VHH binders against q93235. Designs and how they scored, part 5

Target 1, 248 residues: q93235
Amino acid sequence: IFMKTLDPKVPRFYGKGTIIGVNPGVGYQPWLKERPDSTLIKYNLRDQKSYKAYLEQMKTYLTKYDSNATETRECGAGDSNDDLEKNPDALPCRFDLSVFDKGCSEKSDFGYKSGKPCVIISLNRLIGWRPTDYQENSVPEEVKDRYKAGSIAINCRGATNVDQEHIGKVTYMPSNGIDGRYYPYVFTKGYQQPIAMVKFDTIPRNKLVIVECRAYALNIEHDISSRLGMVYFEVMVEDKPVEEKKEL

## First folded at step 1 (VHH)

Design l02 (framework vhh_lunsekimig_d3)
Fold by ESMFold2-Fast, scan of step 1:
Structure l02 (fold): chain B 248 residues (1-248), chain A 121 residues (1-121)
Amino acid sequence: as target 1 above (248 residues)
Amino acid sequence: EVQLVESGGGVVQPGGSLRLSCAASGSIFSINILYWYRQAAGIERELIASITSGGITNYVDSVKGRFTISRDNSENTMYLQMNSLRAEDTGLYYCAAEDIYWGSYDSEDYWGQGTLVTVSS
């Protein structure tokens, strides 16, 4: 048993695996299956082939939201998935991808072509889990201007002081984060996982930036050593001549 | 890559019991959540049970109290103990796994081939 669970078998990104049970883990896309140990998003603006794999991964990930109207329902503010477990005829809330039409859609190449790459942020599926609201006076400063009761706010910053100086302007879609109407997660076929996108509007060229994104709700704990409620990845947007093969 | 292989299906009389097994091979350290799905002829494939690597279980109402899901992480195997079987439990049973390294925590990334369970006298 102990010999079958050696540390060298675990990818660097999650040294100890995922967070299961009491606190949601945070994931991101694009994460490439051919490079499972890599958290690096690196491409060259002058070489469209350098970001093709990221665009294909983003497109593939988002196809899970393609569903017919009879399998999902439209949900307004104040709705939730509370009735899914107790009512077998209830339909899960439809997640609307049009909120990403401000520069993070497929038609905009998810911002990659313009040097403003978008990254998907999601929370793991904990059955029965729902976000708990902060009291008005206790909302953390870094999300105070974008926090909405019932939602999970997302904040991305540079992981070190140097990265924070370099990261530049970040835009969140939806602006208030992941909407609580898609919670609780229940054991239901056709459930649509809510996501947010983060757009790096002014990330510098030719510099590696280490990014830390955190999810914020009263019942989400942040623990760097266990990677609870947070995720890390690196972004490098190059702007340099294609020097090896110009015909590819 | 993870591969899932089901076994334990068969023919049983109403009120009988069966235990299904799902053996995982490959990059099993990436498995976060394991699922059992069921598909009857002419009916959509439905989720019936799940278990996290920490042992937290969930069931749909139609099987609560009759089915028990469990996993043995050391043997890379998941089980579904089915008791008090009914004719409506007849179908193909699939195991599925959610991947923490290539998934986004919101979809099943790997599927087994399915094992047939027939409940009839």
Scores: ipSAE 0.006, ipTM 0.269, lowest interface PAE 9.8, mean pLDDT 78

Design l03 (framework vhh_lunsekimig_d3)
Fold by ESMFold2-Fast, scan of step 1:
Structure l03 (fold): chain B 248 residues (1-248), chain A 121 residues (1-121)
Amino acid sequence: as target 1 above (248 residues)
Amino acid sequence: EVQLVESGGGVVQPGGSLRLSCAASGFTVSDNYLYWYRQAAGIERELIASIYSGGSTNYVDSVKGRFTISRDNSENTMYLQMNSLRAEDTGLYYCAKELYDFGSYTEYDYWGQGTLVTVSS
């Protein structure tokens, strides 16, 4: 499922008819500024130049996590950003990129060279928003085994039946998704937006796969028409001889 | 369309009072986190006060006990009541709400035009 075109007079926004709502939108990386209307991640395993732009975009996106030691604090499992709402001197939790060291780090070229590309999944910064836990036995089946109270679970599937047959094994980092200790978001110096990564372990060569990723918490609605709590993108991992011209 | 319009600034003597207003359109103040920033000449913008969707408030230490943030849901307006004003409170005051543009994968502030507060003898 993929939106083909947008009215050029209407900005590209997600939600129910407003620029910002109470339901967070879902974004992904790598998205290339040079192709703003494209949600396609396409590269050829035999041509390093074909994925260089994606690697550089991933690295650029992640540089924001490198520099704020004095403006952030280390947070344990029971900690949160709750203090940021009442204490102007409170420091936001530091986001640790080492959770991605299992094949989705810069050292592994984010899995691109090995044909197991990683994609960053994030929720837009909705000021004061925090995830609400599902009740016991009310957790959706597709995230039941990876859901943790206080967190936002992520699930990615093929957007159509054909895509689902092709998507293969997907690994989530962290396995329980986006940790709630980084919420609520408030506009504060040093805030580090939490992210998850999705690794496509067995995506087939030379096949376009349309991916639908959803974020799960009680206060996140999934509405396909409004694209609430969900995002779409396409992945095409080619294994073809290096050619003088490539088709879009 | 989201829009914020500040008013209520002016010139006041030290120890005086002013009430700033922030009129909102395109969204409801009761459902959103809103905040006031100030910018003095040569200084980066500083968060002064905020009000959360649930009504709780937060203040920077230098204004605690002197400033009060509030909102009127029927007028869709947020206020900053400033008492016991000091020379260091001089600056441009902005009300703000953050916007997220998913299509560009960019986040940006939606700050009003600002209102000038001058505290001088």
Scores: ipSAE 0.000, ipTM 0.145, lowest interface PAE 10.2, mean pLDDT 78

Design l04 (framework vhh_lunsekimig_d3)
Fold by ESMFold2-Fast, scan of step 1:
Structure l04 (fold): chain B 248 residues (1-248), chain A 121 residues (1-121)
Amino acid sequence: as target 1 above (248 residues)
Amino acid sequence: EVQLVESGGGVVQPGGSLRLSCAASGSTFSDYILYWYRQAAGIERELIASITYGGSTNYVDSVKGRFTISRDNSENTMYLQMNSLRAEDTGLYYCASEWLDYSGSYEPDYWGQGTLVTVSS
């Protein structure tokens, strides 16, 4: 057994880890291997070559969910990965990509061709971590209408007031965020990390928009300095003649 | 592109210690889960230790209490402190990294070239 369960409370002795080890970070895709220091998603609607790398990255990332049915199990509402901590024969819940069929699937080029790009949002894998529910009257206003007990709500906004004016309509898939049935994470082969997608329905053309996405559960604190519970990236959807772009 | 380079391998007597390092270029470690794999002669490559971006660690049972994995995100470097080494610890040690939001297949996205550790008397 190659596993260590994190203590969900702040320990009196921090040992090798800090409290940071019990608060998940947030990741996003498409993040390009060829530009690892860049968080910019920039493409030209009139130039399919300009977004091909993003589509290929999204497809590559999602092939990880093609796991054999024998390594995962179907989970309904009310199920969870609780057995994974105690039973070596338990199988992790299978994540269903069909929830993204409303404009964020490979068939729709993840919205890139239509100028409504989709971005994958995920939580970093923390061993033994699971979301803790907000009390009914303590759910943050920005996710209140999309929060579901047992799940992690996602909210993306413009990082500054100017960006928020420009970001436009954002759609979340699933609308209630990342379902808690895929938690706790334990270090096991076949585990499928749950994800959400965020679709930028009305993002303006030829404008750089800085996006801040946050994950919401009672035990997720947002820390800009450590990038815990939140992530930043930039989106620029250009609508330019191909001839002009070649001169850049 | 990310390149990982291991160093610190060598020949050690049983009971000795070695510290392996893994340095990254082309990307920062802040967004990666980092791994040490070992490949001994006649044995398939096995995962022996992991460390998350926040410092949470996991070890295969055979090295628990003897090996310590750590990371320095500011220097883009990961370490494996190996104590109380045994003949069966002999092998090629590979560092590997996986995207922060990977699905959990435990197939790393980037691999080092490997560094040889030999424990002999």
Scores: ipSAE 0.000, ipTM 0.240, lowest interface PAE 11.2, mean pLDDT 78

Design l05 (framework vhh_lunsekimig_d3)
Fold by ESMFold2-Fast, scan of step 1:
Structure l05 (fold): chain B 248 residues (1-248), chain A 121 residues (1-121)
Amino acid sequence: as target 1 above (248 residues)
Amino acid sequence: EVQLVESGGGVVQPGGSLRLSCAASGFTFDYYALYWYRQAAGIERELIASISSGGDTNYVDSVKGRFTISRDNSENTMYLQMNSLRAEDTGLYYCARGEYSLYWDSTFDYWGQGTLVTVSS
């Protein structure tokens, strides 16, 4: 009468790699095409022009979610993109941006004007990859309070002890991270890449903070040298007088 | 400037084998996931195989057990070994670079020109 929960089976090969991707890379936005070698998000609260490019990049990135009813479907908690691999008429799950309406929407300028900037976190696409759940007693401490089975938890911290002292409060939207219903990824017209946003609620003024964000699932390994399961970027929110360029 | 150049396509009989190569330049090869896509005449481009920066591989069901994707980071080259070829495998084969973990865009950044594979008697 007592049933044991069955975990998903993950096939793998030793030495030549796995037949299923298990270590996706993590990406972030806003990344500016005009500064392709920079991971620095730097702006001055007293200078609206200093963050305009970040707002435009966030808006541009989110246009990919402008779906219509013929290209996507509404998915409930029990639904997933499992059908996409086998059914040529299957529609991908629609990603709902309203989850970001608590200070990380376009209406709130993604938090930039208020000094609480939001950053998009996403996983690199791997065909057929799905998150594997942690066992209840094996959930990493840093995500334990926000972990939900079937999802990928996100945690952002200061990359060094000094950065961790300065990073302050971080809010995650959705709090559970990236929902597994949007997996697996396969090439499908209308596929909507699931994302999470992290909001830096109390990041200090005039301090450079190096941020490390990690994605958490049993089949996501964290490796700094290979940039697997994690991403780094820097945030500098300045509160300084605007220096007017003298005309000659 | 990022470049991806495919080679190794040709005409082969059913049951035959071909090895495709994708030579890459203009970026740090080791950091990127790489992909093989296939496009048949009148059919949309489909993703058939992927390999992560760490060497993890994925395949669509129609090619599992027949195709093997691999990478040689010292040569900046990705390969697709195709065995037991079928008429349905006929098409243009493209390699593509995925998103880098420090940078996200919802599209594949760069595509090669394609190499034609024809499986015919």
Scores: ipSAE 0.000, ipTM 0.217, lowest interface PAE 11.5, mean pLDDT 79

Design l06 (framework vhh_lunsekimig_d3)
Fold by ESMFold2-Fast, scan of step 1:
Structure l06 (fold): chain B 248 residues (1-248), chain A 121 residues (1-121)
Amino acid sequence: as target 1 above (248 residues)
Amino acid sequence: EVQLVESGGGVVQPGGSLRLSCAASGSIFSEYVLYWYRQAAGIERELIASITWGGSTNYVDSVKGRFTISRDNSENTMYLQMNSLRAEDTGLYYCATEPYSLDYGYSEDYWGQGTLVTVSS
């Protein structure tokens, strides 16, 4: 609880949405707090204990999106958080996790049990930032088939030529990427960070694959040296016999 | 979890300089987007500067050219160098981290306790 007074010396437009033009970084989950310096997602299909921590981290991350109808609103196509900059009583758009129901939901163990693991992709929240649409003729080739005006397309590939040969089929949810209705970023109670999930449908067993994911909008620059607009992580899905343990 | 501690505030004359520090402990500091906010009495917190993991910076227009944000990931510390201070810069300065930037799924923003900056004659 705070006391709010009107101060004519402080313009209200400097309140929340004033930082613009910075390039967003890209993050991923599951990231395990017990191994904070590791970007490796490694588990054995035959050992449920080997991926339990990843499932728990995914579930914990997604608690941000627990239903709160009083602090969010339903948004349709063409809506945005533009009203949040104009009207302090406006509510941010509710992010619907049901878009992940095709094998990347909690009910499907986020694909881990079936060897088709899902990874959350998010953009760092930069106050006042919003995606700018590509011109029709300037959409990058790698996202051309999945780009939708008003959205941020996600594309994940093998980081090297060898990794690209091994990564296999990748499914994106939502298929058009992160919808622009959740922008601009505003620092307000109830704001729900939009995310996408990437499902590795045919990743090979017993092989390390280095993955590079990029976010695409006209005002997102990809900077490898500064890790802006892109992220790297490694996936290793093992299929190995587990050591038999006696109940002692 | 991340704990933030601000320091470096004080009283200065108009035109003076101060350097604020924000030290972090706990989980991965280097993977967070870091922010400086300021709050005058009775007014909501105003975001004034940000710095990404890779060092990309942005500022509100009122401080651009006068304030410089920086970070040292090896020391788990970020800084705000404030030059050419004005009376309007008076306030409580908070450092903060972004919970949606690889923060292990916590739903709350990480805030420091704040450090007071007073610009007066």
Scores: ipSAE 0.005, ipTM 0.288, lowest interface PAE 10.0, mean pLDDT 77

Design l07 (framework vhh_lunsekimig_d3)
Fold by ESMFold2-Fast, scan of step 1:
Structure l07 (fold): chain B 248 residues (1-248), chain A 121 residues (1-121)
Amino acid sequence: as target 1 above (248 residues)
Amino acid sequence: EVQLVESGGGVVQPGGSLRLSCAASGFTFSNYDLYWYRQAAGIERELIASIYSGGYTNYVDSVKGRFTISRDNSENTMYLQMNSLRAEDTGLYYCAAELTYGDFWSESDYWGQGTLVTVSS
């Protein structure tokens, strides 16, 4: 029984967040609610209307970091969310969106206008879950150059040999992935879920590229059938005259 | 309009069975992880069963072996088959849907209004 009157907006038990010990799933944005069965990000560089919905979805997703900024604290190198379990007055670490200012901010239209689209990668919140570090000599080759102890590295590749040939250069922000200071999640008010962004710097025009992104920590298993620890989506950046791309 | 609607609740005797349904309108289940929550008197809402887009299922120990969660993406409906019901299973049952490709701050998470299950002799 609670000593206070219940708030209509709290507590909300998040599905995956109440299952301790389950391997985290990986999510991406922009995913459009109007096309819920589609994992395709497709737009025409010559038609701003073709990518407007993706920009609006990205903006909407990121507004959550503005809405609870007063309920967070700045975290330095020695700080973490470890005290959230023990101290009811502890504030969660504020997630700094300025790490995306290198071409993946709203000011740069998240790279869409320049043909270098950015995609948000996130992990599902699991109560009490923390990333476990790889031993230095056991870091997977594909993330070795960007792995930092205490963090979750992200790697995106072409899903097939053809896609890998076409995907081109990919930039990760933050370069070391998702920092472990934002873990654990324990239903803390004002919690800001950490995210990474992936920028497709040299993706070819008029080609469909199937992308596979994986999250890396010792305690993250990759399972295709359950889509745990990985996610798939497709990107197609077109460069076609507008008269060939008519609205229905 | 986006909504989840639960049905199938009612009053049953101990040892009885009920099947709950959760139907979605305004969106499709294909890319959603789906959940059943229960809220008993004086207790916060708890997750009792989950079914992920990849088919993985999970249950709290108190219902494992008695309850079965399933989904039908073509009918846009999720089910909870409840067998061998006990007095302690009494409560409001809520369904929830969350993007497999989203996070818990997203407005893409959807909740039903709840359906009441009462187990009494």
Scores: ipSAE 0.011, ipTM 0.289, lowest interface PAE 9.5, mean pLDDT 79

Design l08 (framework vhh_lunsekimig_d3)
Fold by ESMFold2-Fast, scan of step 1:
Structure l08 (fold): chain B 248 residues (1-248), chain A 121 residues (1-121)
Amino acid sequence: as target 1 above (248 residues)
Amino acid sequence: EVQLVESGGGVVQPGGSLRLSCAASGSGFSVYILYWYRQAAGIERELIASITSGGYTNYVDSVKGRFTISRDNSENTMYLQMNSLRAEDTGLYYCARDSYIEYGLSDYDYWGQGTLVTVSS
């Protein structure tokens, strides 16, 4: 009659069987379909064609936010998708791309032309999942200055000591990470997945930098082998002379 | 790149059973959230079951207790065991995935032509 192994601290959605409290994976863009086994973002500042594919991938990824306004609504800081679980007529929150207007927009070529490339960070969609807040005094040190209750903080570092020396200054947009108003994730028309962007302001030229990004909330554990709560990729911004072909 | 191919459909009598398979090619299968969808004639496509990368499952009420979703990451295959089949379970069944890497063209990666299940009466 009673379940001895039931954990009362793990919330579950009654009546629907929706799972809450699973650990999300972290993804990034630009990832190129033509090179599916590669996590390398490599381009030459002096050769626009070398980063064109990354710009097109970024633009393609962001077209889903061009969705019809009738399928989404404006949400304030205190709003969430909680109403979508009980009211199928409620609209999901519209994600505002203008938060990326300071150097990570299409107009700025996502920073690629200036050697300050931007990378999209997202969490995979887990039905019914939402971030659980850290207690004020238990926020991890590396995100303490940028953590906001209800949100998911992002932190990117060099994966090794050498990479950390080379990664330089990193800017996060939004600064507080992925806002919780877009959670819980529900399978509904017009849902706009929230994203953050990470801008590599001072990444060195002609050096490979291995980057590790982690997402932070109390219910996110970091496990690189299963790609939970963290992701890594490589960035190489070259500054090399372009070889002219005689027969262009 | 990962492709998903459904199989195992067929014609069964009411009360019968079928086991559907969703086979993947490529790498990274273990990190995907996997879904079974069903589309009946004249009805919108509906999500009937899901399984997370950690093995947690969800079902719509109409199939709960009758259908069981499972995955074998070593064989890159997801299954749907369908028991106590009813006429209303007739439809095209297809699998989909959601990965940690998105393409921006849809909320889910969907590949496959589906497998037809017909519960005869």
Scores: ipSAE 0.000, ipTM 0.217, lowest interface PAE 10.9, mean pLDDT 77

Design l09 (framework vhh_lunsekimig_d3)
Fold by ESMFold2-Fast, scan of step 1:
Structure l09 (fold): chain B 248 residues (1-248), chain A 122 residues (1-122)
Amino acid sequence: as target 1 above (248 residues)
Amino acid sequence: EVQLVESGGGVVQPGGSLRLSCAASGFTFSSYALYWYRQAAGIERELIASIYSGGSTNYVDSVKGRFTISRDNSENTMYLQMNSLRAEDTGLYYCARVKYSSSWYGRSFDYWGQGTLVTVSS
């Protein structure tokens, strides 16, 4: 019998096709390849071995931003990938990882050692998709203070009332979310998928917290049943004595 | 075109056994991880078992030791051997294939079969 109940997982893509509609799905990292069906990030602060796999996955995921540097260009706030539709020689915008230097970098072990773990949030690739701005007076309240025109705001909360009591303070990098200059997505060799990171600053020890993260733009619909425009994962930061097995 | 077709469901008594099959076509079967989901009346679908392209497997705790997932790459078929069945195992069983066999988009399942009904009666 189940002694602890976990919500049933609902897939974001249904039917016999690839992606249904033009609403991007939301994904996260670190997702371990040894357990691709699991959405649980669980480690023990007192056991470095327990979070090593998460650190390696984060490093591996982020290596792609270094590998394509020669096939990308620097983009300012007024730029976008619209040039890729008009000029076959144009390069996609380079994504700058230095925006994560405030506690979500490799140097800080992505917050894991300090019990403030960072999670990557991304939107899946839809060819030609770009965010549509909310009108100034129609921005959802939960992202109003962090919304920027041309960008996709991210908001993460506890999935239930109990989880919301436990989740604590969350920091977003970049604070305004995923910048629209990296859109539209075009199938090209040098494209760098923009990402955000979410840092769990005060998540409690020894408690499972179910997290729901949503992406916000006018053309992103949220559907709980289909998990459209949102993603769920669980975080458990343990603080337990390490018991070493004696090998016989 | 990707197609997944489940079979093998039926009515059994508690303690009985069933073997479900999922016949796949339209893709390179050996290159993809495959999954079994279960949906009981009135509740959302639950992932119960996974088998990866390399042959490793994973199970939800409630079925571990009772259910065995396997695959036959030469026949493009995935199986779920269900032993020691309980009333709570009743539901529609779906096989699924992820669009990506990578972690890029989190857990996103692209293709589903029609489902096969398993009923465990008292």
Scores: ipSAE 0.000, ipTM 0.112, lowest interface PAE 16.0, mean pLDDT 79

